# Ledger of designs, part 25: VH-VL binders against Radical S-adenosyl methionine domain-containing protein 1, mitochondrial (RSAD1)

Target 1, 237 residues: Radical S-adenosyl methionine domain-containing protein 1, mitochondrial (RSAD1), of Bos taurus (Bovine) (a5d7b1r34to270)
Amino acid sequence: APGSQRAALYVHWPYCEKRCSYCNFNKYIPRGVDEAALRRCLVIEAQTLLRLSGVRRVESVFFGGGTPSLASPHTVAAVLEAVAQAAHLPADSEVTLEANPTSASGSRLAAFGAAGVNRLSIGLQSLDDTELQLLGRTHSARDALQTLAEAQRLFPGRVSVDLMLGLPAQQVGPWLRQLQGLLRCCDDHVSLYQLSLERGTTLFTQVQQGALPAPDPELAAEMYQEGRAVLREAGFR
Below, E stands for the ipSAE of ESMFold2; O stands for the ipSAE of OpenDDE; V2 stands for 0.75 times the mean of E and O plus 0.25 times the DockQ between their complexes.

## First folded at step 18 (VH-VL; framework fv_fezakinumab)

Design x3 (from u5 with heavy chain G100H; at its last look DockQ between E and O 0.29; V2 from the best seeds 0.00; counts 0 for: pae E 8.5 > 2)
Fold by OpenDDE, look of step 18:
Order: structure tokens, then sequence, then C-alpha cells
Structure x3 (fold): chain C 237 residues (1-237), chain A 122 residues (1-122), chain B 111 residues (1-111)
């Protein structure tokens, strides 16, 4: 019956502190964000979507987009409440929040837990400060590891980390060392993302103008294959 | 019936540790955050911390950080709160309380244990 | 000492209406965090009375109602009965403390 449909819900937070050099998504850099208004919009959108779709059970909720960790815990809670009003949200539903190291202190992460978040996806991207700068990230490798440690303390076994590959001038050896280093700190889930140069981005322009070397797709492929092998050997899916 | 059954009263000396248990029944133990709240005799309620049984993740009030440890045994649907370096002002009834999600993540404690009296005296 | 401020005591005669106030700040109630109310009968554990500012769990009579405005919340009890004699606590979340907070409690006496 249409009224018994199950679904996974994605909630998009449109704001970032800074646009990454590689990102071509429609994101906004907040200047005096009226979060209350946004909260209302997200609530209405979630409820409307669920009611119109006929979804009766939400099995998971994922907060993603720009930097969801910039949202107040109250906003996250309000959306979850709205979801629960519109559909059945089981207590054991997976509720994931994407977080950037720069915006995710231990206390803030805990507050998201208080809001109902039970899984974290950390946008680590790299453990090399030069690469992080290249990507336009504002956090350091140290920041990333600190955030990871806090996340793991609060949500043990429920922390995913994102690692990028195929960056300009990036080499297989050093990248594998990064991955291996990460695996010493992370035992839950690691996602490997290959960089895609997108027109209109800063990184694209830099490569086009010769300021940075073009990523080598063969090296990227090798990184991915070797990385997957390392993950498998380490017991990751 | 959903209920939380707590361990019996404890009498401890200052400096000692106490471990209180809370057995859950009537619901999926791993699906709900378990909070601990204490109440000194004749006083109000004070939040201590929470544990998420599914992962074992914990978060404690700043006041108790370094002295409190929350754990769980999912095989028997039991949560534990251990408080160390006990002081006389730790004398209180300690409650376990379920954080309810069925009402839309309202962040309310809908089920409470009957409480465990912990007395710290010389 | 409590983050949320409640009157220490209120009283009323059977059948009367009483209200219990809960005053917070910009970091909890004023930050639009939900307020919950608990009833604690003498010698018993607290019981959820109101959740999410104004919602009643199953089994709670409609004589009990909650409201929230600004940095304050209120619990109203109409048709006061003898069995309503208890301590009442408001509860919310404080973002500055990164934790749950309770009011100091209000002892309700039915005259």
Amino acid sequence: as target 1 above (237 residues)
Amino acid sequence: QVQLVQSGAEVKKPGASVKVSCKASGYTFTGYWMHWVRQAPGQGLEWVGWIYPKSGGTYYAQKFQGRVTMTRDTSISTAYMELSRLRSDDTAVYYCARWHYSWGFKNAFDIWGRGTLVTVSS
Amino acid sequence: QAVLTQPPSVSGAPGQRVTISCTGSSSNIGADYNVHWYQQLPGTAPKLLIYGNSNRPSGVPDRFSGSKSGTSASLAITGLQAEDEADYYCQSYDESLSGWVFGGGTQLTVL
C-alpha cells in the first residue's frame, strides 16, 4: 500500500563557511544567516515531501550538503521532530550528520548527539596540509584528527571519514601512507572520493592556467585500486 | 510493559566507587539513548550524562567528567553508571531515564527507573 | 542554583487552577529548545507530564497543559485534585552548558 512506503530522507544544508576550490555545488557562504527562517523552511519541506510522497516510515535521515555541522543542534532537532510528525521515525533509525573539522568541536558534536544524531560523516579530505590548502579547506590535518578523535569518543563505531584522491601532483605512495595513517585512527568506515575537476571552480581555473598540474587519471585509478585493497585488508567493506 | 529496573541501594565511603545498573525491558534497548539523572535528598534533579547503547557512545555533564563512566551490556539490555572518587555530596538517588524518540525526538525522558540510593558517608 | 528558575512552592484548593512558571534564558528556552515537565510524587521517580512545550503523553489528563513564550514556560493545572500534590520540574537543554538542565522544582500543595 502507498501508505506503508519506506524511505531514506536526505536533508540539505546549503551553507558553507568557505567554498572549497573544487566544489561546484550550489552552496552559499553565510553572512548573517537567518537560521530560524531556514529551519522553518527545512521543516516544511521535510513534512511536505513526506506527506506528498506517502512515505510512512523513515529508516534513515542524512544531513548533508554544504556544512551541516554549521547548523544549530536545535535546527537538526527541529527537522527530526518534523520528520517524526509526518512519518514513523523509529528510535533505531540511522541519523547521520556531515561535519567539517573546522566547525565541529567536541561539545558541538555532543550537542548534535543531543539533537538525535547517532552517526557522523567527517569531511576530512586529506591528512596533508598542503593538499588541504589546495582544496581550499580551512582545517589542518591536526584539526581533522582531533575532530575524528572526538567523534569516535562520542560515537564509537559510527564515524565515517572522507578521503580524497587524484589531486594535482598527488602521488600514489604518499597518498597510501595517508590512508594507512588514517586507518590507525579510524576503524569504522572510510570513503574514497576521486577529485573531479569541474568547470567554474577555482581549482579548474588553476589547472587550466597552468598554475597546477592536471590530475593524472591513471594515478588516481591506481590510488583507488590500491586504496580499496588496503581497506579490504584492514577489514573494511 | 516498558520499564527500567535499577540495582539496589549502595553505601560507600568517601573516595570509593559505585556502579549502578539499569536493566531495560519492553523495548529495543539499543535504539534509545539512556540518560542518568540524580537527585540529592530534598534537592532537585541534576543531569549526569547519556549513553547510546547501540554504539556505546557517551557524553557526560562537565561536572562529572573524569569521574563518571557509563557503559552497557546489550546482551542483557543493561546500562551501567559508575561514579568514582565519591564525596559526601554525591549522596543521591540516581535514576536511569530513557530518551524517547517515538514522540518525534522531543528530548524528553519518558521512562524512568525507580532510582538507586547511593549514600556516601564516613 | 538551577539553570531554570521555578517558584519553590505553589498551593491551591481542590478544583482551582494553579500555574507553575519556569524561567530560562537565551541559551535554553530563549534559544527555542523544548521545555518538558515532570511530576514527582512523594517517594517516587519523576514522571513525564508534558513534552515538547505543550504535548501530553498518554495517560496524562487534559487538566495539565504547558505553554512556552520567550524565555519562559508555564505549567497549568486546572481542576486541581488531591493527587496532584507533588513536585514539578521543568526541563530543557542549554546550549551554553551543552547539557540538559532542570528547574529547581516546585512543590505543589493541595489545600
Scores: ipSAE 0.414, ipTM 0.790, lowest interface PAE 1.3, mean pLDDT 92
Fold by ESMFold2, look of step 18:
Structure x3 (fold): chain C 237 residues (1-237), chain A 122 residues (1-122), chain B 111 residues (1-111)
Amino acid sequence: as target 1 above (237 residues)
Amino acid sequence: QVQLVQSGAEVKKPGASVKVSCKASGYTFTGYWMHWVRQAPGQGLEWVGWIYPKSGGTYYAQKFQGRVTMTRDTSISTAYMELSRLRSDDTAVYYCARWHYSWGFKNAFDIWGRGTLVTVSS
Amino acid sequence: QAVLTQPPSVSGAPGQRVTISCTGSSSNIGADYNVHWYQQLPGTAPKLLIYGNSNRPSGVPDRFSGSKSGTSASLAITGLQAEDEADYYCQSYDESLSGWVFGGGTQLTVL
């Protein structure tokens, strides 16, 4: 018989609080979400796919997609239980939840921990209020830092963050200060990624119409190179 | 050889404060949440709150907000619970309990101290 | 009143089966939070008996079992023995209270 099959499981939460100006993935802004029905669908899908796939061991579970921190903690618990029924889910498996600063209060983060989450991925994008408004985020930089601090207090050593570069009108110096300040607060992983203007997004339209300056590819390349250098010097990957 | 050793019984008057200690041994103190649970004489168990020893972060049941403070000293692997403005209905055995914040243990209280009796009487 | 409802007492003869119910609501057990069970022998601290609805820690006899369905959970004890005489508590999390909640406890008497 073939060797044991192992997998990392990604659980997609399909709802966002608000559509971001740069994202073109199919995300829904909820109108009275029937979470109980969604929970049952996620449970059935996870169990069915695991059984059909022949996966015997799930090494990690990641709750991502829209804004998973809008999910009820009991939905997270139900999915994890379903995974453990359909396959072996080791006691120390990494269980990550992607969180948005607007929905990730301390009591809510504690409730996700009670449901089985042991790692957080915080979608910061930026620590500059102008950039956050440009991206259509609903939180301020102060809110983001407060959420990061709370997450680190509750999940020490288990919090990762992301930071976007190459935004219209962005400057290398201020952006590097954001990154360097973030590294003093971050205790695990920082992701850097370049803005890509996608057709059909609000941001693309604003640039095309001349309401915002076009992103500078040379600047973005410099930011990425400088950002990677800062991360390497600080011991991040 | 994992254990939680609590401080001895206390007798207090109404309006006073009490501080109970819980010393951990046989495991990495900073790796687990510590909860406090109380039990009034002849009654059931009531959750008071938790502390995460590594960070010092705390979370208290609403009933105890403003009257309870949980702290720790990581150098001696000891957690503390202080309850102020004591009332006669605070008379209880106060337990510390280790919480497994992991999928495999399903977030349960797996190790309990023997309890500290706090008596509040005039 | 306890958030989780247990019968105040149950009894059984040696060798028999007894069950202890734990009834919650849509904000705790019905929201799919785990149920744990603790045994408290007379004069002692509680001890984890069943975790994650149905799992036994090492050292707990296999005559103890747990289950969960809907808004309720159940602890079953088969082959009842004199040393099983104790108080039993169920425990879960309640999202309306943002807190950990216990049942009122069940005193088991072995006849």
Scores: ipSAE 0.007, ipTM 0.535, lowest interface PAE 8.5, mean pLDDT 79
ESMFold2 (binder alone), look of step 18: mean pLDDT 92; pTM 0.943

Design x4 (from u5 with heavy chain A108V; at its last look DockQ between E and O 0.69; V2 from the best seeds 0.00; counts 0 for: pae O 3.9 > 2)
Fold by OpenDDE, look of step 18:
Structure x4 (fold): chain C 237 residues (1-237), chain A 122 residues (1-122), chain B 111 residues (1-111)
Amino acid sequence: as target 1 above (237 residues)
Amino acid sequence: QVQLVQSGAEVKKPGASVKVSCKASGYTFTGYWMHWVRQAPGQGLEWVGWIYPKSGGTYYAQKFQGRVTMTRDTSISTAYMELSRLRSDDTAVYYCARWGYSWGFKNVFDIWGRGTLVTVSS
Amino acid sequence: QAVLTQPPSVSGAPGQRVTISCTGSSSNIGADYNVHWYQQLPGTAPKLLIYGNSNRPSGVPDRFSGSKSGTSASLAITGLQAEDEADYYCQSYDESLSGWVFGGGTQLTVL
């Protein structure tokens, strides 16, 4: 008999509304997605994995991948239920959902809460509209801030925000101002992600063809260092 | 034994505010969403909103937005519902109810308080 | 007025079978949200009776059963007992209202 094991579960949602210009992950643009079928698959996969692994306690669940916030709350609920059927899922377990601003209205966020989500990770990426366009994002800085506000209202102290750095033509000064602006709105967790140009992506091609300047790794490093300093000063880990 | 103990009956004037308390025992208070449901005399059940005690996050029914405030004191495992600008049609028994099944949309109100009667009259 | 529609009252004699319907719409039951049932005895708080369309919590007799189909749900009570006299409420979630919703309630009288 398998011993008592604890685990953190990652649930991958493979669909995005639009592929980001920089993203090379295995994501699909939905064309008539049979969500019911996907739900069934995710449920079976979660249960099978947990039972085969001998995991007895799930400490956390993370919904990530493409844009999990595109999933119906019912799908998220079904997966969580399946997890709870296969292993002990304490009521106070951390259940995080990645969300994009374009797919995360206040009502949807609330519905995810109803499904069992108790933490949000918002893919904000930038507070500059030009940068957001560069990244192939469909939301504006305003949208992002609105989503953040709603998320914080519903999940105070349990909202994480992603901010990118090292974009083509991005400068340290303006980026730090973005971060500082974000910190006036966010008091939980901020993740800094350095852009990596990946072959096969639109952004890579644009840089290769000279349509965009190559990211400056020195500037990116400076952004990261200064950004970390700002976060520390603001009390972030 | 899991139970929810609510505060006593309240009598309020129109325009006033009322704050009802719900003390939880027998389980981890912060681990379960707490809902509030009210029932006017001789009427059906009406959902008011929920609070997640661990974070303090709240979500209210559209009908009550701007008038209801849900809070909690984790140190004493107590949830509070405050309703302001009271009207006569706010007269009801107010229940706190725990989400006993916290995962999926099988989330149900498995434990109920005995209710608190709030009477709004001139 | 209630989002979920229930008959105001049903009645039956001891030992009989009674059913209580709960009619929703495409935004709640029809959207595949679960239906739950609560029993409320006179002067008491509601009690969970059925969860997840057809599941019985511990302590609930197997005389009580729930089902769901399309935009409707049903509570069936077999072998009706005097103690079953109560109000019964169905409950679900409505995505258009972004909130939990109850039926109007059904008063069950045991003759």
Scores: ipSAE 0.035, ipTM 0.629, lowest interface PAE 3.9, mean pLDDT 90
Fold by ESMFold2, look of step 18:
Structure x4 (fold): chain C 237 residues (1-237), chain A 122 residues (1-122), chain B 111 residues (1-111)
Amino acid sequence: as target 1 above (237 residues)
Amino acid sequence: QVQLVQSGAEVKKPGASVKVSCKASGYTFTGYWMHWVRQAPGQGLEWVGWIYPKSGGTYYAQKFQGRVTMTRDTSISTAYMELSRLRSDDTAVYYCARWGYSWGFKNVFDIWGRGTLVTVSS
Amino acid sequence: QAVLTQPPSVSGAPGQRVTISCTGSSSNIGADYNVHWYQQLPGTAPKLLIYGNSNRPSGVPDRFSGSKSGTSASLAITGLQAEDEADYYCQSYDESLSGWVFGGGTQLTVL
């Protein structure tokens, strides 16, 4: 119908908590983030984008980019408030926040919920402590599972996770057992991501210097195929 | 008209359980979170927890963890709150309240049920 | 005891101005969470009066106003009328409790 233009909105958070060994995006490690200024900019940008686009209904909002769970819940609330003032934002709109276990404590997740977040995308990457160290994560597999359980309590049926495949020295059998263990905890969506070596990362350098074996693309393909089969049998996407 | 109709008053003995119902009408039941708030006689308001009717997900105030269960039946647009191991200080009016008037931290309880008096007496 | 502190009672004559305070802490109002106000007439359910510190929903007269500063908030009623006699509650979010909190309530008497 005329004047009922609909959209999904993506909000980009530019900062990460720590440098990831595999991701060049983490070059923005904050030392003194002026969040009030960033909040004002995000609010103005959202209002301007909606005005210029002619969008009148926003059905979903996704907070992504670096580590959006580093944002204050007040920043998330301010952006959602601005969107709702500039367009119709239905009460049951999907509002997703991308988070990782290090920055996503239960109290912060609850505050994000109070701000209007109703779905999480958790960058888990691995349930193996050696792999987590290789990827530059600062938490244990146990910590990650505890965070996942807390997230599912707060956002039941609305927590998606990812699991990375194709890491150096990774094998199909142990990885599939890792995936099967994860599925005992998951309630929404699981994404399987293949490692990509990016120039300027610690992991790229270690492979280039021969400290770690290069990823095997045919092994990664097998892991993906087998992982998809496990997901389908468990009723996931 | 938007309204929340709650079940009638109940009298219970200590140690029993009570289940209060809250039927929604005039709006899309699954589109809004439902909160429960209680008020002891002559006292203020106390938040108990919420349920999200679309998913059935719940979150309870720590004081009630382990004693409260919130459920819903979307086919009849009804939310439920069950409180177990009742004691005399659970005597209160229990309200259901819709949450979703606004967004962010401006969001509030805009529609309330009339309340259900639960009396716990030996 | 209530997490947010309100005076137990206030009073005023018709036409006068009264204020009701709501004092919180660094985990709620002091952490810049919004304050909301509800009016409760005797024997009835609470009704939304003010949201987002100072906003009035439709149907609420402009003689009701709200403000927030530091760890405290205030509800002001000007042109006091007999029908304003009620209990008033403030509400906010508390990050330490990970939940919503209310004031203990203020009984307004119109003299």
Scores: ipSAE 0.495, ipTM 0.767, lowest interface PAE 2.2, mean pLDDT 83
ESMFold2 (binder alone), look of step 18: mean pLDDT 91; pTM 0.919

Design x5 (from u5 with heavy chain S55T; at its last look DockQ between E and O 0.87; V2 from the best seeds 0.00; counts 0 for: pae E 2.004 > 2)
Fold by ESMFold2, look of step 18:
Structure x5 (fold): chain C 237 residues (1-237), chain A 122 residues (1-122), chain B 111 residues (1-111)
Amino acid sequence: as target 1 above (237 residues)
Amino acid sequence: QVQLVQSGAEVKKPGASVKVSCKASGYTFTGYWMHWVRQAPGQGLEWVGWIYPKTGGTYYAQKFQGRVTMTRDTSISTAYMELSRLRSDDTAVYYCARWGYSWGFKNAFDIWGRGTLVTVSS
Amino acid sequence: QAVLTQPPSVSGAPGQRVTISCTGSSSNIGADYNVHWYQQLPGTAPKLLIYGNSNRPSGVPDRFSGSKSGTSASLAITGLQAEDEADYYCQSYDESLSGWVFGGGTQLTVL
């Protein structure tokens, strides 16, 4: 076997532009970021991990975490260069970047492509502006659709999206219409995930204080089941 | 061995279109981005755009947006560049080049086709 | 016109050192994008000579070297030989144009 140990590499970007109202991932809202120092740290960590693990072949790389599209394309490039120095990174490896519409303009997507990214995961969450504001997103549904269209042009068949269900006051019918509309725009993968109210988040506090209705778990279960059926009927997995 | 074989020279009139082919051999065609670069007679090199053969995704230099179309046929490992509404200043040698010597921004055009001369007279 | 500026020509005697400059801007070399160099012999396609500012591909003699500082890059050729007579192009990525850019080329003459 070429290389005795193979791996998929996950690279965690720790920063978000703005703290989301629902998310409790390990993240940091920056106030003055020395990206050159962070870039060097990520490079050193990637090389050290590969050396200590004995991994000789990296089959894919995923840039995730907070909002990786806030990273400079130079940081993404430097990590890929370092991985290729420390292990075999085949030319056809899948390199995915997680992005959101506020930091994923067409020119930035092109620069990430020039850095070696060949697949996108776009955090849409919703195509309803009220839901986006509830979730603390800084982009509109129009921004999201524009970003998706540009991403599809650059990476046709290689753009995945996510859609959230179980938000306060969501209804099955309107949500299914969002999903169906999204499927017309998406040609790779759609991820469905349920909102979890986490203590210490803005959204949890608003529900606790009665400013928003509590999410209905049985409605969320119905949305998930119906959404999965729609995905299967459309040929998605 | 690794090579890119381009179609033969073309002579066109203004307003016509041309489609140049670039057949890859000796490597996995879908694993590498393919760029197109042109060189007018006695002039320097000018980047036209890229296609990623695995997905068919494209990106064109602003100057060519709306006039260039890049495609590929993965079954015969061939990339194509079509330039429409030709003008006399489109006369150039058109090269395909593989983007694949390294990774990140250290990556460079490591394999070039011999070029296809397109002459637009009038 | 050309985003990257190179002198149109350079000359040197055999055995001497010559340098070819490549001057960009804050949207390319000055934004710390890598510089690549290509050699083009008369009537042929370009050939990769230097990548990633200073790295030599297999088969390129060590008398070719590259460097980058600020908004400029430089290709140096020591021990100049007759076979080095060619056109030389620098290349980088330009963030404002969202694409690859080349210098105008430098014709090297070996005297």
Scores: ipSAE 0.545, ipTM 0.806, lowest interface PAE 2.2, mean pLDDT 85
Fold by OpenDDE, look of step 19:
Structure x5 (fold): chain C 237 residues (1-237), chain A 122 residues (1-122), chain B 111 residues (1-111)
Amino acid sequence: as target 1 above (237 residues)
Amino acid sequence: QVQLVQSGAEVKKPGASVKVSCKASGYTFTGYWMHWVRQAPGQGLEWVGWIYPKTGGTYYAQKFQGRVTMTRDTSISTAYMELSRLRSDDTAVYYCARWGYSWGFKNAFDIWGRGTLVTVSS
Amino acid sequence: QAVLTQPPSVSGAPGQRVTISCTGSSSNIGADYNVHWYQQLPGTAPKLLIYGNSNRPSGVPDRFSGSKSGTSASLAITGLQAEDEADYYCQSYDESLSGWVFGGGTQLTVL
């Protein structure tokens, strides 16, 4: 059978600097990670996948998972090089990297650009420091905005931002103000994610034990609806 | 034929600004990073910065931050480099160079303009 | 003050083999960033000669070869010809500077 003429490749980075309080994914906190070995694995995986699938053309590559921005630019580059060896990777292919603000200085983002990244997805999550702490994030709202500014300078029009809603004790008004504030410095994509309490997570336990109030699904729904309206009005998809 | 055509030689006074153009042809202009490299007379090559024509994103060497501005006009496949507050030591041939041929760090400057001499003198 | 160090000049007779070294550090070549080589004929723009440590672009003769080891890279030219008289530059990426860096250049004279 002939190979697919078009394909999107997903590359999974399994490590995070810190586990988020809400995350139930199988992610690892790096302890003496042999990145060279992981790099080799990622390269082999990408090439194997492409060979098995018979893909001839890769139109996009997405680096996601834990915190791909923790990977060295060299690792990202190695994967892209391997992809280009196994299939046609047009020069204008979209290459996206997920990044957390704590691991995304301007110089580091530039280095990823040097590696071949041309789009960023920023895990901002919130512009409220209390909420960020609740989520177990290590960056501040200030950090996030700084990262966003650097990302925008490097990749204007190709920066996606993730914003969460439906957090414990979160209110519609303040959240909408966060969104509106974010839109003043974003011009590409904003993704809204409703919090889902998952068993086995720190946040779940805190809510169960009464340390935090349970998220209000009605408020979450209102946030989502109002948020979508704001995005539409601002010209976002 | 893939080529980069640069603007002509410039003579400037110290403190002035210069804007060099680089017109691309023979390939998709927006698909490749455009870099700028300069070479002082009788000296080596020095990287200045890059622009991604598709988005207009830029990144400059620390040495030139605050003085250099890279832009592009996609309608005419032309990249521009403007250097302000010129000094005598800015006297150099300025090259635009396409960043391509491969991916990752195998990418190199595979196509060069013929260079634009910028002379800064009192 | 080039980040990468090259000998200022090398020479050889026609038909001979010459090598040009490029010495970096742990933040560029030693960090396993690729090394590229450029040839610059007198009065002309640089031309890509070697990319990705050892690959030749189309049109570049096989008598040009590149290698990399540790913190250094090398360009070898066999069967030296008069037309090879030029300046040669190595280039890499430096993670400490977050930018591309060049060697100081080597002037090759064909005797």
Scores: ipSAE 0.606, ipTM 0.863, lowest interface PAE 0.8, mean pLDDT 93
ESMFold2 (binder alone), look of step 18: mean pLDDT 92; pTM 0.940
OpenDDE, look of step 18: ipSAE 0.422; ipTM 0.804
ESMFold2, look of step 19: ipSAE 0.516; ipTM 0.794
ESMFold2 (binder alone), look of step 19: mean pLDDT 92; pTM 0.941

